# Ledger of designs, part 23: VHH binders against Ribonuclease D (rnd)

Target 1, 374 residues: Ribonuclease D (rnd), of Desulfotalea psychrophila (q6ajf4)
Amino acid sequence: MKQENIISTTEDLKKIVNKALKLDAVGLDTEFVWERTYYPQLGLIQIALSDEECYAIDPLSIKDLSPLGELLADRNTIKILHDAPQDLIIMSQATGATPQNIFDTRLAAGFAGSISTISLLQLVSEQLETELDKSETRTNWLKRPLTEKQLSYSLNDVRYLRATRVILLSKIIGPKIKSWLQEELNLLNNPANYSTIADESRYKKVKGVNKLDRKSIGVAQEIATWREQKARELNRPRGHVIKDDILLEIAAIRPTRPEELANTAISTKAAERYGNDICQATARALNKKEVDLPHQQKRSQLSSQEKGALAQLKELITLKCDILGIDPALLGNSNELKKIIQTLYKGKTTHMRQSFGWRKEFLKDFYQIHRDTI

## First folded at step 6 (VHH)

Design k38 (from h5 with T99E G102W W103G G104D; framework vhh_8h63_2)
Fold by ESMFold2-Fast, scan of step 6:
Structure k38 (fold): chain B 374 residues (1-374), chain A 120 residues (1-120)
Amino acid sequence: as target 1 above (374 residues)
Amino acid sequence: ELQLVESGGGLVQAGGSLTVSCAASGFTFSEYSMGWSRQAPGKERELVAGIYSGGSTYYADTVKGRFTISRDNAKNTLYLQMNSLKPEDTAMYYCAKVEYEWGDYTIDYWGQGTQVTVSG
């Protein structure tokens, strides 16, 4: 039978970590609640030392999670996760450690003849012919005590990760493709992944911001920066301060007086609470020199020749991915591929991930042909 | 009616050469990417060579340097020149028309294929 246990003390956590550090690989996962706070609230950390020895670590009972940080940063023990980035960010924040030696089964699936967006349940079903229960997906992981069913459910997220990794590696075609996967996995070791993006860059994530003129984009940048700081101060989601659509309306009208906010869909309570802050943010943007304003990214239209080249690029990726067992999505989304064509034909200097590493190697024949044509 | 008809297969000695051909009809051949796929007994079907509408080519590592794909748009014909043939190249060879969408592509195989057997 399965050995399932809850770890509620720093001493017991140290014992489990010491066992893990003697192994070649362990499975890891987290459960968290992120509904009413700026930062996610860590509810549970699962670890699998084997399919028979799994533990749930209780972060609500353990104040010092630094022993887990030692495991996360260890270069000799592989940490296996499915869709690793969010879990690694949360564990990095909780432990203060930078993750090292990570294996993401979602990325590996995309190199092993599956899709890179596959769920853990589907992946385990396809690769191990094992059906996982998903009945506890909406559990409040901050509530105690956990039921036996909730505990069992949480441990299934890590139990099969070691076996899944072995199977996926067996399905990757040759050492070259395995090296491409390892290159992609090594990106998860970068400390930059675990620092927050600069507040002044958050406006770039607001859909529709590029439809505004440069002055209004400047206002959007200042309001988005203020919104991040206010959300963090209040420990509330950014959308609970000001929603993205309201932020865009405000940026378009550039309010210098709180009364002007009546021309947007902002609520009366939010206008009363934040009107002065919003007008101050607007004033900061309006006082900037034109050269200091964000550059507007204009929608790029492709010529007939460029559309033909894009079609050829997509055909090459489709055919080559079919042979190699690689998910085409790993090469880039539609907008990234358009950028490749524009870079080749218009001599743009904008950096792209397809100009280096394994993606450059994958696309080398396409680049050779088109570089000689233009 | 869209149609791809493969021909030119046969029995060849190891180290020998063979050219297989595919006659295409029922669509504007010059506007589409074309390829050659093969299936050996007890193995899965694999795409070994592709040629794009613009003339760019792709080859699987197993055949690169030995096989050459080409097309004659005036004759609506696709060719695969196979040199330095190995027993491992023994398979049914299928001509393929490639249609694609991101994350969803179809390789359409028509006809009976053409059998290539390499003795060794």
Scores: ipSAE 0.000, ipTM 0.166, lowest interface PAE 19.4, mean pLDDT 82

Design k40 (from h5 with G102W W103G G104E; framework vhh_8h63_2)
Fold by ESMFold2-Fast, scan of step 6:
Structure k40 (fold): chain B 374 residues (1-374), chain A 120 residues (1-120)
Amino acid sequence: as target 1 above (374 residues)
Amino acid sequence: ELQLVESGGGLVQAGGSLTVSCAASGFTFSEYSMGWSRQAPGKERELVAGIYSGGSTYYADTVKGRFTISRDNAKNTLYLQMNSLKPEDTAMYYCAKVTYEWGEYTIDYWGQGTQVTVSG
């Protein structure tokens, strides 16, 4: 591969986008580095107009990526990606555009008789009998100039996406399953997917936070919120400010004075740097009214009857998926299925993706069985 | 008021095929799971096939790959297509309304049964 496949100016990007907008479908991918920064650093954007015409867009050289945003938001040209969500978030952030008309080959594989966790390399190998090189997966995509090997292999990530989509659609039997796939793909058009989660909600992602009492969960929320703001300010990963396990230890002791941090595994340097901020965050949580504190969401143990219902739900999913030729993982992971049982048996009003759309249709007979059990 | 009436049993040679039918009345058939159970002389009653209201099916290991359960909601009728019949399939076959409880399938209503005899 030669360097002429690299797009390094806004003018050349506009030319490629104008060609893409005249096509029915294009392949897209990104390469990024996310090791030492709060935000991922976009290194490369690959586009396939055909299997013969592929380009690598250089975001380090192009100051205005808005033409790419025009393509990303276009409702007439399908953008084909493998495992689209993260790439779409990165491109949305870089362009300011909301993605529209997306086809995710990972999702499509799950509806086409494969597994929904399949890698692009394995999918292309199985469907097109073409082997893609894995040697460049850990290269520094921010380094310039790109080697011929890096360029060649980056373009292979998009080259076969159009052909892969055609084959996957041919393997999906009937209009019902095709409509279920389209319903899932349409979820990628929602602008809500491309907004950052509120800082005040980040504590929910800390594993083990629900093992704390309500006041300590409140402290964890305030410290997690502060940590997000500090990590962004410094442009460092959140764990480089304070690791999750240290955050949980701090929340458990609820420090009102910096000296109390000595009861945690926090480093002396971090305690000196952040001790006052951490104590101020703790004070904000302790000054909240009880009704304003997060509710403790401890995992409730399932009763014998509820465990039986979960086993039957899993059996029904396995049987029906085998008949329909779709991956059971598309219905939900083990924790999501457990939540369905808890919702049905304990009268808990929770919004679940399994309570509407194609998943509700799929699970209709199980919901009927639940009615017969009560 | 709830009625299940089986038909289609008979004598068949080993390796042959037979279809038994169940006519249901007195309830909204399309909303409930249905099944077929059998009982051979001196043995316990065995659930051999089930069909959920949504159309998904269950088969006991003893009949898997040989029997096919199906339903016609417009006719309120349940079917069991039995292929590659073996002498050990000889039993009285009962139509059942099947209910899930405590992690297991339970039968809450039985039909009168239809006799299937496999010679061979």
Scores: ipSAE 0.000, ipTM 0.088, lowest interface PAE 24.8, mean pLDDT 82

Design k41 (from h5 with E101D G102W W103G G104Y; framework vhh_8h63_2)
Fold by ESMFold2-Fast, scan of step 6:
Parts: sequence; structure tokens; C-alpha cells
Structure k41 (fold): chain B 374 residues (1-374), chain A 120 residues (1-120)
Amino acid sequence: as target 1 above (374 residues)
Amino acid sequence: ELQLVESGGGLVQAGGSLTVSCAASGFTFSEYSMGWSRQAPGKERELVAGIYSGGSTYYADTVKGRFTISRDNAKNTLYLQMNSLKPEDTAMYYCAKVTYDWGYYTIDYWGQGTQVTVSG
């Protein structure tokens, strides 16, 4: 936790990585700033080799982070993180490596009798009876030099991860539930998680897009695709090009002329800058064949019988999770559970994450009852 | 109408190779992630290989280094090249239209399957 614990050269990074590769497990975390750029700006990487040996890696001083990539991709050393996805994406982008052998304590907490949305502070408090300091939550991680308090705060995010993993694994009963956790953790090894999602798929992340008709969803897809390309070109957040709410308004009116943008809440400056691009994107969507338009994923209302089946599914999940010590949220959110029921009752094969793997095993008896009855 | 039609399955001796193919129709193939799942007798169905619309690939540990997934967007065809086949690879192989979301995948549609039997 002293200045001697800051790693500022590639040579010193290699020394720490070589030590880590000889260990069974290390804790990892990142600090970043993501307010004014398309990609997050990496400020700090924390690593815990033991409770007594923790380091802060300075990515602003180290131009070659490839040694960290060797650790990330290593299959013999477990990398322990809390709520791993965003940290792994940032480190994968910085190193070019695909993460392997990851242990996410947030996921593990959900299999160990806690909740799968638990914060690191709460988890460490509950499992280790240790209170972590919250005083540095409003830190500019790009500013140098870091204060001793900022360094100490950052290292506490990794110091207890190794101990937390040991305790969580001890609370998971039996090889079956441990195998289910391992199946979830193995999903973090998938290279698709770390490739850029295709620009033409970004519209799916716009909240409210499914409320539009199919032609307007097609327009939203083209505008979202253009917006990603423009945001990357300018190195600005996508919302600074066009906010999601404005994108939805534009898609609803399907502008063929820049003057029609006056019917939306788009700013005068944005309309002047992007009006022609937006109209070209709209034209591309309107020129698509119906088969090439995105499918509208409307949430259907359930029939009385389907509501009864959903209540039975929720009850089964609640009761079985209570017995097994698993967070019901790991089985799926309310919308996913509704989709299972609709798929079964429409006589269609279930095509969801709940249709295979550990979730299918968990729900096996429920599926057998419904397939044999209809 | 969305269709996935698998072909290329059959009987092969341990250590041999097979390529299975999937012809896709009724949707814009190039815009979707695709995968291969398998189900052996008495076992659950597992995703053994996936390919994202952007070209990145996934392999289950059981097949990594032996199987290669590929796609031909011009022909709307998905392939799985299976090398160094083992008796444990005996299964019905299903072509799947999949959606990848960060850390997770959803299977949108399965094909009818093609049987691969590895003798030993």
C-alpha cells in the first residue's frame, strides 16, 4: 500500500506477472473513467498476489501491457474479480488477450447462499466481517500523482478477493452446484464477449426500440449503426452524437428530408451536423426487403392458463433455490420466465439460455410435465 | 420461413474426420451468430462451437483444438470441421441460430440434426 507498490514500467510489470503465474490464484480489478470518450480510459489496474502483497499497475506510464495479457490468458492461474465483465472487456482491449480461467465473486455469491447482485463492500462485510472504506468513490483515476489514500483505497478492491473465493466455495454444497457455477464462469472465456458487437446489432441495446413498428425498428438499426461509426470516428460517447430518446423519435417519424428533423427534440447543432447522414440512414432502411427488417419482439400478454403456469414456474424456482442455496435471479428475470411459458404454450421448441446447460437441468421436471401434457 | 438443414453426418472410425454443414434460409444469415450443439444419448444438449456475426469463435473445452467452426455468408452455410474424432463425440449434431449477449447466449432456433457416430 506504499508508493513502492506502484508499477510504472513494463520491466516491473513482467516481474509481477512472472510471480503471479507461479500462483494458483490472484485478485484483479480496474479503475477507469468513461465520461467523454467512446472507449473507457484505463486509469489503474490492481493485482493481489496475497493479502500482504498487492500492487497498483499504472497504465498511463506503461505503453506495453502485453505481460498482463499473458496473465489474463493463462489457464493455470485463476483471476478473481468482483463483477468481472466490464473489467475483463477493458483489460482485453488494453492487452489484446482473451481472458481465461476467471472467477467472478459476484456470480459465486449467487451460488453460495447470497444474491448475485451483491456489491464487493457488502460481500466482504458479510463473508469476512471486514469493513471497506468508501471515501474515494469520487476519484479522477487519470490524475497523477495518486494520493496514498487513493492507492490504499484501490488496493482494498483486490486484497480480499482470494479469501472471499475460498469462503464462497466452502458454502457451495456438492459437486453439482459447483459444476453449475463453473459452467457460468466458463462463459467468461468466450472470445465473443470481447469482440466488438456488430454495429448493426447495437440498436438492440436501445431501451424502447421494440415499441416501434418494424419499419421504424429498421430505421433505428441504420441510425444506431451510423451513430456507432460516428462516435468511434469522433472518439465521443454515442449519446453525445445522438441520445437514445432522440434516436427513437427520429426512427418513429422516418425522416427523408433534413427539415423533418424539426419535428423531433434533436438540437439545432446536431440537426445541422448530422441531418444528411440521418436521412441517408433512413433511406437505407426504407430500401430493405421486409424479410431483412428486424423482428419486433413485443411482450405479449399472458392468457389466464399461461399466468397459472408462470406462477407455478416461479414457485418451483423459489422453492428449489431455497433448498439449494441459489439466487433465483440466476435462473432468469421475469421477462425471460414469461418467454419460457409463451414458447411452451405456443407449441414451439424453447430457444433460450434456459433450454440447455445447468438451467435446463434445474428446470428438467417442469419441461417434462409441459411437453407430455400438450 | 426460417429453416436450418444439417447434412454430412455418418459413421466414422476413431481418429477420423468429418465435416457437417448447415444450409440456412428465411433470414439474413450474415447478421446472426450461429453455432453447433450436440446431444449424446442420456446426456443434455451442449453448445460445442459458436461463431459471432463479426467472425469471432467459441469452442467448448472438450472440442478445442480438434473442431473448427466456419461460415460462408455468400452461400448462407455454416460448417463444423471435426478432426481427431473420439467415441465420446458420438451425438446428434444440431445447427443453431444464436444470439450472444455479454457473457451469455440464447438459442433462437435449432435444425433437425445430423447423427455422428464414432466407432472404436
Scores: ipSAE 0.000, ipTM 0.204, lowest interface PAE 16.3, mean pLDDT 84

Design k42 (from h5 with G102W W103G G104Y Y105D; framework vhh_8h63_2)
Fold by ESMFold2-Fast, scan of step 6:
Structure k42 (fold): chain B 374 residues (1-374), chain A 120 residues (1-120)
Amino acid sequence: as target 1 above (374 residues)
Amino acid sequence: ELQLVESGGGLVQAGGSLTVSCAASGFTFSEYSMGWSRQAPGKERELVAGIYSGGSTYYADTVKGRFTISRDNAKNTLYLQMNSLKPEDTAMYYCAKVTYEWGYDTIDYWGQGTQVTVSG
């Protein structure tokens, strides 16, 4: 009989964590709501000690989640998640702990002859011939009490993770590929993954910012910095302050007076509320010396020779991945591969994930060819 | 609170050797990838060597076979051993903390660097 229970006190949480710390591996998942707040609102944390013993931890009832942090940071008990990054960030924020000894079944699937974008439901169906019901995937996880169906379905998201890990590892043949997976999983141990980037650097995440001139990039930096501070102050998503598209339009125009915002798609309400702040941010950027402005990282089109090299890189990845049973997506998306070629042909050192570790080892023959020609 | 302090630079003759060091504080050094970047006058900053937390290394073609990156996690110190130095190795050398963020390695530079000058 499957044991399903809700943990609603710190004392009971400590008991479950103490039991988990005696095991080699546990399954973990979170349910959260991230629609109207700056930080995600944690609704549930699910833990599987076995396929028969699963618990739902109620963070709305438990004020001190630090015992879960002890498990999260433990180097002797593997924490198994599917598509781990967001869940780990949320649990790190809730517990104050840095995750250690993580196994992401989504990453592992990409090294085991599957695709690295596979859903948990598809992966469990393929490997265990078990169908998970997705009828409860769109529910308000902050509402109490939870229905019996909601609880049962939430626990199924962790129930099979331990079995799934064993099967995935059995499909990876050879110590080299297993070492590459372990290197990729070890990146999840990095505390930088769980630290917020500086407000002043948030503009770098705005798609299209590098299409602006340097003065407008400076404006975008100042507005993005202000937007982060305002979003935290109001406890709202950054897009509810102003959306990225509107931020780029404002940066291009460089408004010195609030009425100039009429030349952008900003709403009348937002322009009235934030116009003075936006103009002050613009003024801060315009008062900076040229040398203090962000560098423009404008992307050029590939030459015919660079296009040939990119085609060769893609062919090498496809052929080698087919032989090794690795998902090509793990090597990089099309934009990353294009950037590798541009960096090599401009005689610059790469500062990308493909310049280090297992990806560098995978690409060594391609890099050697370019060393011989450049 | 995060700080990287480079040291060990100086004037050295072509063909000589030099070791630069980086003392790290304010973060869990053993959990991060680290690297060495350099910038010569009139040139862009170049990552010359990198080392992951697990020990895997990278070297730029310009220094491969001559430079060796290493780390001492007990001392929170990163090293770059530079052999067979050339005048073109003259640059300010910066210790870099490498951050993995969702598919990209980003490099954070926190120190003032250490100047290496190779005479001809």
Scores: ipSAE 0.000, ipTM 0.141, lowest interface PAE 19.6, mean pLDDT 83

Design k43 (from h5 with G102F W103G G104W; framework vhh_8h63_2)
Fold by ESMFold2-Fast, scan of step 6:
Structure k43 (fold): chain B 374 residues (1-374), chain A 120 residues (1-120)
Amino acid sequence: as target 1 above (374 residues)
Amino acid sequence: ELQLVESGGGLVQAGGSLTVSCAASGFTFSEYSMGWSRQAPGKERELVAGIYSGGSTYYADTVKGRFTISRDNAKNTLYLQMNSLKPEDTAMYYCAKVTYEFGWYTIDYWGQGTQVTVSG
C-alpha cells in the first residue's frame, strides 16, 4: 500500500476513469460517515481495475466528481459492488449520475447457493480461501492524512470483487437462473432508486403509521414533512429532531397546545424547542378535508386456512430454493408472504413484487393452485 | 465418489405412462433434496419436480397432476412416475442432487440422463 494509490486531483480521476471505461468490469465501494448529519459525508471511494491495480479516490480533495459519474452511468463497463444500494445512492448524490450496469455480489451470492445477507469478508473467504483483514475499523473516514493501514483496509473491499463475480456466475445453474439474477440487477438501474422521496410522502416510511386512524395519519404526515425540513435546515439526522416512535405518539394524541406533549415520551428539551412547530403541523392536518387525508391500509389477521396456505407457500419456497440453489429470502420476507396469501384469499389486488417478473415465474405453480380460491 | 445414474427412459405413446429412476451413490442420500430436470429439443432446461429430505414435494405447472416424484432412502433411489404423457414431455430427463458445502449450494447433474420420447 502506498500514498500513490490515492487519487486527489480531477486530472488523475479522469485518467483512472478513462482506464476503467476500457475494461469489462471494475469493483467499487465507498466509505462514509453518517452519524450526525442529514446527508451522509463521503470520505472515500475505492475502485479496483484489477486485483493488483486499486485506487482510493479522495472526495475531500476533488470538488468535481462528475468523471466518476460518467463511469457510474456507463452501460458498457460493469460496476461490481457488495450490497450496492447505499453506496450507489451516495455516489449518485455526489456525482449527479444515475447508476447503470451494476453487479451486486450480495444478490448474486443468493442466486449462487449462498445467503443473500452474506458479508463480503465471508464471501471472499469461502470463494478464494483468502481471509481479509477486519482489524482496522475506522469510523472517521473524513480525517486526513489516511494511514497506510486504513488505505490497505479500504482497498480490500474492492480488490477481489472482479474475481468474486466470475466465481459466483460459475456457480449459478442454467441460463434461466442467470436471467433471474440479471432481472434483479436491472432494478438497480431504475432512476427512482436515486430520487429524493417527496417530504409529504416520508410518513409512509414510519413503521406503524397505518395503525393510526385517518386523522392521526394526517397529523403524522404533517409532522413527518416538518421533520424532514427541520432536519435538513439543521443538518441533523431526522431521528435527532424527533424519533419515529415519538412521532407516532404525538400523531395519536393530536396536540393542539405544547403542554399536551407531556402525554408523550418526547424529551423536555425537544418539547421546549419544537412544541410550537409540532402544534402548527397538527393544526394543518386537522384543517384538511376528509377527502385530502391519507387512506388507512388496515391488515386483518389470517384465518386457519390462510395460515395453512402460508405454511405451504413457505415450504414450497424452501424446497424449490434448496433444489435451485437460491436463497429463500430473495422471494420475500414474512410480511410480503402474508400479503401474497391475503391477496389470493381475501380478494385484494394489492400490488406486490411477487406478482411480476422472475418471482411470478418462480411462484407460478403456487398461484395456479390457488386460482379457484379467489 | 459421488454418482447419479438415470434409467428407465424410452419410447411411449401419447397418453401412456413411464417411470424413470435415479440410482445414487457416494453420499448420504437421505440428507439431501433431490429433483428431476428435463431439457426438450430447442428448449431451456426446466426443473419439473422436487422432493425435500423430509418428504415434501413440489411440481412445475406443466406436469402437476400427471407426474409423481418419490424417493426410497433405503435403496438410495429417486423416482419420477409420469402419467398421461404428451408429445411436449419429450426430453432428456436428469436427476439432480443439491449439495451444501463451504456455505454454498451446488446442483449436480451426474451421468448422461435418460431420454423420454412421446409419439403421437
Scores: ipSAE 0.000, ipTM 0.175, lowest interface PAE 17.7, mean pLDDT 82

Design k44 (from h5 with G102L W103G G104W; framework vhh_8h63_2)
Fold by ESMFold2-Fast, scan of step 6:
Structure k44 (fold): chain B 374 residues (1-374), chain A 120 residues (1-120)
Amino acid sequence: as target 1 above (374 residues)
Amino acid sequence: ELQLVESGGGLVQAGGSLTVSCAASGFTFSEYSMGWSRQAPGKERELVAGIYSGGSTYYADTVKGRFTISRDNAKNTLYLQMNSLKPEDTAMYYCAKVTYELGWYTIDYWGQGTQVTVSG
């Protein structure tokens, strides 16, 4: 590819966006560099207006990416990506826009008789009988100038997305399955996908936090909140501030003095650097009223009856998906399926993704059988 | 329930090659960015290679051109092919799961690690 395929100014970006907004669909992708940072750094944005007209947008040269945001938020032009979520979050952060009208070919493949874990290279090979070059997967996308091979490689990631979408949709037979796919794609329109989760809720993502008593869960919440803020401040991954396992050890001992950190696996350097902050976070938790502490979510082991129900659920999903041409993984991972069974047998109302929409419709017969069981 | 299990480490002579692997379970592997971090004795863990769910890759300058990260989504397996190994590459190598949450990216989980020792 020649230099004219690189968009390096806001004015040229506006021209490409104006062309895109007149089309029914465009292909999009990003290249980013994952350094030791809190956020990935955007290196390149690729756009395909057709298989012949593809451009590489240079975010390092363009001060204002808001025209791209106009395209991302447009409800009339479909943006086609393969494995969209991360690319959309990065572009949303860069533009300030909430993505709308997205088509994820990875997701669509799972509804079209393929697997929902398929790579773009394999999908294009299967659907278009075209072999894409893998040679440039090892490059730093923040380096300039880009080589001809880097440009050619990057544009191939979007060149075939429009054609791939057409073929995938043709393989989904029936309005019901197409509506289920559209429901999944519509989830990508939700602004909640592109806003930050509250720092004080981050402790819920720490595996093993529910093994702690309530006071220690409160300490874990305060330390996780502090850690999130510190990681952003330092522009480092949260684990580089304090790893989850060390956070759990600290929460268990509830240190009131930095010297007590010696009872954990925290490094001497980290203890010197963060000891006072950790003890202050602990004090905040210990000063909370009991009613304001997080509730402990007790883990449940499956009974023999619940294990039988789980096996029955897995069999139903496998058989029904085989008939419908849908990837079973779209119904949920193993942990989600286990949670469905535990929730049904505890008689509690659920807010699982399998309790509404197309997944609820898919599982309705299973739910009827088990909710009627005494 | 979530597990990252590394394997393939060992002792190798300078200039040699090794491939380390990571078997992932308990999450939808294909939907997450994965990476390889390493920790040499007395140093902080450093991300040396990353691969996003969409296939884009990152390499630290110290390993660029020598290491290749790849993933097999059908097998829930992450690989790091290490060529032209140097004594300075001696470290514990950790498989890392990247969690993105509503506009934020973090490395939340590491495996238990696999030791790579490069002798002179």
Scores: ipSAE 0.000, ipTM 0.165, lowest interface PAE 20.6, mean pLDDT 82

Design k45 (from h5 with E101G G102W W103G; framework vhh_8h63_2)
Fold by ESMFold2-Fast, scan of step 6:
Structure k45 (fold): chain B 374 residues (1-374), chain A 120 residues (1-120)
Amino acid sequence: as target 1 above (374 residues)
Amino acid sequence: ELQLVESGGGLVQAGGSLTVSCAASGFTFSEYSMGWSRQAPGKERELVAGIYSGGSTYYADTVKGRFTISRDNAKNTLYLQMNSLKPEDTAMYYCAKVTYGWGGYTIDYWGQGTQVTVSG
């Protein structure tokens, strides 16, 4: 007998949180909409106290989500999520709490003989032989009232998380791999994960910015900073102010007058609205000293010897992961592996996740071989 | 003003023990991961021990089983207990504020370090 309820008051939320805090583990998820606003709009928070007792928390009706924050920050009750980072950021923003004691079933799947990119539906099918309903894929989670079918669908995202965690932990072989998983999960406790990226660093997220010369990267930084401030002011996605490709075109020409924007694909309306702001941002960049300009993140191509070392690294990871029963993707993507090779061969000081903890331990034999060569 | 002040270094015989300490100020110590890095003459600086804000620890293979990192959040103090010291542990030891993220880590060093010398 399944218990499915919507929680619409702070008092009822406190009651459910008090029950949760007496348990060893609960499942959590969020539904949100992020299409026409600067910040994601939280629609629902789902919680599973058991596979029979699940609740949907309504953040549109509850003005004070602090009790959920108490649960999120609690060190004694494990919060189980699938692909936790985005949900944790949204819940942290809504509650003001820093998440603690998190179990991410996506990460755990990678340590348990599955892939670390697996969807919740595939994971539940694979581990519990249970097929989840996919029928509510186009739900506007901000619309009320929710239908019984929408509510039931949303609760399936948390219902099986506790059981999934138990099964994944049973499939992880040996205390070493279990300690590696725990180390990875503990990274989710860091308050730095839940702070906003600085506006002046947003340009680093613009694909293709590293292809610009250094002065144009400076212009891109100032325009990206202005764009973040304008997007927040208007409560609109940054791309609705100006798109990344247009930002790069503007940075390349470094406009000193609004009329020069005609040399880019910017719309007439956007040029009329933002031309003066864009030119002021450009002027700020051009007035910076050389030393204060962003460094170009230009990637050197690998030599034939370095390409050979990268192939050896990939082979080592594949073979060792096969023996240990863990997903090679947990060690790093192709760009990260390339950075390891460049660090070893060029003696650059780099701060990468493969330089500490379990990944460093995993790669110690490779580092030893190449330290002796270099 | 952010400050990390290391102390407790000195001369010790091989096989001996030493505890180094770091007094932190100017930030909310309990909210940050902390670590100990060391640098021997002619070698690169390496992170040998870390402790997350939640209390979980990690160690470099070279020191695992011999060194223990701990923190006292009430005193804003980080400790490194070093046992079974070897001549190879001779280095300047630096207290570090460490930011771990899903893509890697960043280390901040604000102190002058504390010298540990292990004689044979």
Scores: ipSAE 0.000, ipTM 0.294, lowest interface PAE 11.4, mean pLDDT 85

